# Ledger of designs, part 18: VH-VL binders against o04291r164to392

Target 1, 229 residues: o04291r164to392
Amino acid sequence: DANNPAGLLSIAEEALAEFLSKATGTAVDWVQMIGMKPGPDSIGIVAISRNCSGIAARACGLVSLEPMKVAEILKDRPSWLRDCRSVDTLSVIPAGNGGTIELIYTQMYAPTTLAAARDFWTLRYSTCLEDGSYVVCERSLTSATGGPTGPPSSNFVRAEMKPSGFLIRPCDGGGSILHIVDHVDLDAWSVPEVMRPLYESSKILAQKMTVAALRHVRQIAQETSGEVQ

## First folded at step 16 (VH-VL)

Design w3
Fold by ESMFold2, fold request of step 18:
Structure w3 (fold): chain C 229 residues (1-229), chain A 120 residues (1-120), chain B 113 residues (1-113)
Amino acid sequence: as target 1 above (229 residues)
Amino acid sequence: QVQLVQSGAEVKKPGASVKVSCKGSGYTFTDYYMYWVRQAPGQGLEWIGYINPYSGGTTYNQKFKDRATMTVDKSISTAYMELSRLRSDDTAVYYCARSGDKKAHYMDVWGQGTLVTVSS
Amino acid sequence: DIVMTQSPDSLAVSLGERATINCKSSQSVLYSSNNKNYLTWYQQKPGQPPKLLIYWASTRESGVPDRFSGSGSGTDFTLTISSLQAEDVAVYHCQQYYNLPLTFGQGTKLEIK
């Protein structure tokens, strides 16, 4: 039953709840990342996980763009995530509340020729919360979650995305507060021991994915602000 | 080059089961989704489900979920679809088809079809 | 479920003339985020399985003659055969792959007039 819209919405709502508990709460033991303190040139606050399953990173920052525009930009993962080889939406399901569910296949480049590149099969849920916030959350679909089976991964290692995404809160007077959570398990034990730190470092995840996303949106906002003001 | 070869025609009584096979050749069998689609006489095409031959994971059209079973034997590059509790309106040509792209649900290579006739 | 409706159910066209087959979906199969139309056309000659012609609404499959083209967006799609040949006698099906279940149009039978 998880292959129909009602079952997919259930998975999506569960992912949303878990994502929010990470983005605005203490579901992950967050440690502020060195060199990302607030300041005149600061992009925002960046934290990494300590003692959690997989690796995780979180960022929070101000963006001079309205929530829908921020979401539009960040959904286009290849435009800002350097290691993203491709993102392909295989299915699109309206959620019946104005939200949208996507089933997505993502391929990544590998940092080394000694290990297979990772891919992901995910559900991505986009919706507007009652308080006017916009959310884009995402999690892997597996046999344990249910949902449609993903494409063959014979040339990739199927990695797991735990509930992750973007919470975009409108600000009085314009702009948005952007919260980003990336939480993944890259199957580090499938690579040679000398390479495993590349797949187990929450700091590397933050630098390559979480910070990159926030930096990208803020750069576009600065260009737009100069044109719009 | 890429080819899907299905088992031969079958005649069944109502209430029986049928198992259709589909052998792939000329490509890496486990790299592509495999779909099952049927076509009743004078009717259009109807999707039954698909299987990931690498993992064995399946996804069914709700209409067939309680009667259809798709499996794979990747050692011989062969997919199977079994339809149980057959009725006369299950009379159709049953096709297997391969995905044209790992990233989309359209089909580029089809088997020759297997006629299943259900008659009392 | 997305219902795919083709028109006409059948048509007869003289050799060398243009044939036009329409396909309409009950809801949009254009995803604005990637600007792709999740629509495929198949050709099914008598006694044969379907054969892929066009995917993503307008992209011709390798080996398909130039006389076949696909157009349209959203809910309205067209398959055009610019100069009909005898070997083009077939049933043509559209299929959406925007969401599950995967669904096909009822087919359009094309004959020589």
Scores: ipSAE 0.840, ipTM 0.927, lowest interface PAE 0.8, mean pLDDT 91
Fold by ESMFold2 at other seeds, fold request of step 18:
Structure w3 (fold): chain C 229 residues (1-229), chain A 120 residues (1-120), chain B 113 residues (1-113)
Amino acid sequence: as target 1 above (229 residues)
Amino acid sequence: QVQLVQSGAEVKKPGASVKVSCKGSGYTFTDYYMYWVRQAPGQGLEWIGYINPYSGGTTYNQKFKDRATMTVDKSISTAYMELSRLRSDDTAVYYCARSGDKKAHYMDVWGQGTLVTVSS
Amino acid sequence: DIVMTQSPDSLAVSLGERATINCKSSQSVLYSSNNKNYLTWYQQKPGQPPKLLIYWASTRESGVPDRFSGSGSGTDFTLTISSLQAEDVAVYHCQQYYNLPLTFGQGTKLEIK
């Protein structure tokens, strides 16, 4: 329950392991998006899920910012995610290994009046890996996972975030390699059939969230360097 | 307009149980966390737990986890807290309180309190 | 668990003068990522439930007179009543909500001298 930090850390470590297997491995059947160019004006490598539970998107790209700065920017979801109404940290738990566990309530705007907006109740775990990489991973807390109960969702549909997040590897010579995974179940079956594609498309997820995050970090990096973008 | 009204005072013997009710009015009952907090005579405040009235999900202070049970009846906008295996040091005023914001664990509206006296 | 310690346990202040109540947490309740102090002050008049005064350390609840102010950060917090009125006789409690369990200070009893 809320007084068991070891239980929360166990949830966090399992989420981290699953996130890493998606970010750098083949835990999801990834399909590279058509038209993604490796040239200097491309946003990086972007892939979407095929044949997985929920919908997922992944992106990988270089950014000219240090890992902790990248994490700071991306943890502030309202600053870059257009449909994010609010992010509120209700609890902060030290992980005992230098990492931090946050319990977070997120509300999203609805793209249509025909379905309720989604919200999320999540555990977000930030830590430094043995190889010097920084990670921020996140997953929903549910009755199945355990942990403190989240806020009432009477005006929202509680969506599920499967292990997702950011892996930020420092580069030789400065900057970072940023890996992003977004993996969600938006409860498409609670939406009228004509609107379900908005809630079942990994391509839309990539466009609205995964690519938006990478683009945002790159834009800030270029503003910091003084380049006109 | 927001109001929390609790059940009346109780006198119990050690080993018994008590169930305190808390009826909310003037707001959407299922939109806010409900907290239970107690205050022994001349003492500070002690958090017992909270419940999500929409889902029925609960979170307890570990001190009370084995003895406290929080429930809701959405149809009458009422929360309940039952404390079992009562001891003399459970003598206290028991409060229900609503979250001041759906997004933080502070309390803006409190019930009037229910005195529970445990004596032989 | 985060222990909240208030000082003094009681004080007496003349009408119209400043009252100062302190609250100290055993660890920081400031979260650097959002720059918020997870601290609340309550007023509890005799025979009454607590009433919310201040949240996020320094934000006054609607309807609370502006003579009440909260200040401090991290581990050290202060509730100030700039000009004490007779109706301010109460016990004042601080509470942290940085993590669970939620914990309160032991209370500070404020009386008129």
Scores: ipSAE 0.831, ipTM 0.924, lowest interface PAE 0.8, mean pLDDT 91
Fold by ESMFold2 at other seeds, fold request of step 18:
Structure w3 (fold): chain C 229 residues (1-229), chain A 120 residues (1-120), chain B 113 residues (1-113)
Amino acid sequence: as target 1 above (229 residues)
Amino acid sequence: QVQLVQSGAEVKKPGASVKVSCKGSGYTFTDYYMYWVRQAPGQGLEWIGYINPYSGGTTYNQKFKDRATMTVDKSISTAYMELSRLRSDDTAVYYCARSGDKKAHYMDVWGQGTLVTVSS
Amino acid sequence: DIVMTQSPDSLAVSLGERATINCKSSQSVLYSSNNKNYLTWYQQKPGQPPKLLIYWASTRESGVPDRFSGSGSGTDFTLTISSLQAEDVAVYHCQQYYNLPLTFGQGTKLEIK
């Protein structure tokens, strides 16, 4: 299955279905973060996981940018994710329907010098849905999923990304509705007990990643338009 | 400084198997992908597969998937490639090569090559 | 599979003159999202293994003389030797790493005229 484009597309389509069920449904037991919204103005609706494997966060908000521009910004993780050290695409596979599959190696900075930094080996699938929405979804590749073997994980702890991503819906009159899901397992058991909250808190995940992404695209939208929205 | 040293030439009959070794030195063996590539006489290069020597995970060119087996022995910094059910068109020089970077599948250091001759 | 085709199959160039070797891929190896060309050039001298010259289409490997340069984008790539030396007699291979399987051009034999 390692060199089979049909096998990779199957993994991608399963990840897409799982991501959508989290983004717009109740596949994760979501708890809304009322009063916990970042910034002086509300940027949208934010929720965190309860009683799921790993940790998860989602956000939904309006962005005054076209869907493709939002996707472009968010696919460039180092530009908005402070802890992201690097993102490297090792393989690019065209999917049918105009979609694209990427095999990606991502390295993160560690929050402390006492724990190893995390890295990820993932499949990222970008495609346009029948309703005109644009989707970027991503999940880890492992021996259980199949697919090409990832890089050696020396000096990193290989973390798991469960189906996650961005659903970007065009609005009448311009702009987009952005849904974000981040769902990860950072292997908190490999970290000393005093540091585990940094690796297993869905609230910290929301603040550092999910909300940061939404805030970033909204800020760019305001700066590039030069208008008060 | 970085070196890959391969086992010596082999002569085999059709239907047999051959196992080529590749010993790495001058670097941390488990930090880099290891590739296997072959070159038939007077022909171009053909990728066989790669192995992650840290995990032992493998990825094969579909052409070789049912006949090639790549393994590593971390304790002696050595990679192996075994090709089974040999045919006369498997006569080639077999190379091991190390990845130059975790970011991409290009090869910066190559072994000296192992000639495998398959003849009746 | 991405097929890599080199031209010419062989060429002869006088010492000190410019040599140009072309490589064409059957589909683009430029990824627009990162603006990188997934192409590598190797030099293979008689009786020796390949040696890395250039990666990402135009980045010279450490220790490679500056007379070697790579250019091109998308499907069409060029290796140039600005002033041919006697030790440059070799077969030159291009390789794509845009997707699997990894594939090589058939090689271009460079000789002194």
Scores: ipSAE 0.819, ipTM 0.916, lowest interface PAE 0.9, mean pLDDT 90
Fold by ESMFold2 at other seeds, fold request of step 18:
Structure w3 (fold): chain C 229 residues (1-229), chain A 120 residues (1-120), chain B 113 residues (1-113)
Amino acid sequence: as target 1 above (229 residues)
Amino acid sequence: QVQLVQSGAEVKKPGASVKVSCKGSGYTFTDYYMYWVRQAPGQGLEWIGYINPYSGGTTYNQKFKDRATMTVDKSISTAYMELSRLRSDDTAVYYCARSGDKKAHYMDVWGQGTLVTVSS
Amino acid sequence: DIVMTQSPDSLAVSLGERATINCKSSQSVLYSSNNKNYLTWYQQKPGQPPKLLIYWASTRESGVPDRFSGSGSGTDFTLTISSLQAEDVAVYHCQQYYNLPLTFGQGTKLEIK
């Protein structure tokens, strides 16, 4: 049982390492998503997974906000994720290095009445890296990982979040470079065949989550700079 | 009317085991965490662990993890807590309690308690 | 582990007077990201199980009389009974649910003077 802080930190550090290997490396076979025009209006670079367990999406873009503000915005998942019904933090554990571990229960709306909505029980780890970057990474807690058991999943299908999150690098001159990885298994088997593509498509995941997060932060950056003169 | 009804008092010798039952009624048993908490005579409350009755998953206070076993039988809306290798300082009233919110660790309904006495 | 310390260990208050019971946590139980205090108060009458009074530090459970209120934030919390009644004789416990293990204060015995 990984109830004590050292066990939870071990899960958190492993999730961080796996997330970083996806965000800045080739742990997932990434295929760049065509359809973004080059230029000052570009949202950034978006990629989707090929030949991986579950589905994954990655984005990288510039944001005119400091890293801590970006992290604050993105941690408030209901504010930017349309399909997010609720987020409840059940436990908060300080890491010994100034980071924070959260145990989080998330419920989602279903995109159709033909399939049960998904929920998630996750560990989310927030910390500052040695190079000044800020990281928020997250992964499901299951019997295989250890850790505290999550809430009853009545009327929901418990989905799996594989190591995912945000890497936020400060830029010279202000602002941030934001890397996003979403990697999930939505249990597409439990969904009728006609609706299964909604749960197996990394492109839909990118559009609904990964791109949505990047757009939201960039929109707030514009509103903040334009609101006060 | 939400109720938790526990099994009757037990007297045990050191080294034995005890299994306390807790039957829930008046609510959907599998929708809420179930907690086990004990209170030694004249002492405060001590959390033992909780169980997710839907999945059967458990989480124990580290102090009890090698001696306590929590289970559920969903078909009869009943939770169980077994404590093994009993010692005299395990003498206490053992309570079951339900989470007050489906997504938080506070307790709104408690069983009546089960006195377990461990005596030579 | 978050240690919960109550004060006083016992007190006696005249009927109709105000009673105050304090609970202090060894670490903050306020999570700034959601602005919630992870603290609960229970009432335990002699020979009975605990009964929920207050959760999230200040939210009164349904059916609990208005004379009970909770206040405080971070590490310092107070349960107040604005006008003590005879049926309020009990031990009062605070509990944090900020992290595991779940921990309780040692209890405060409230008596009528």
Scores: ipSAE 0.825, ipTM 0.918, lowest interface PAE 0.9, mean pLDDT 91

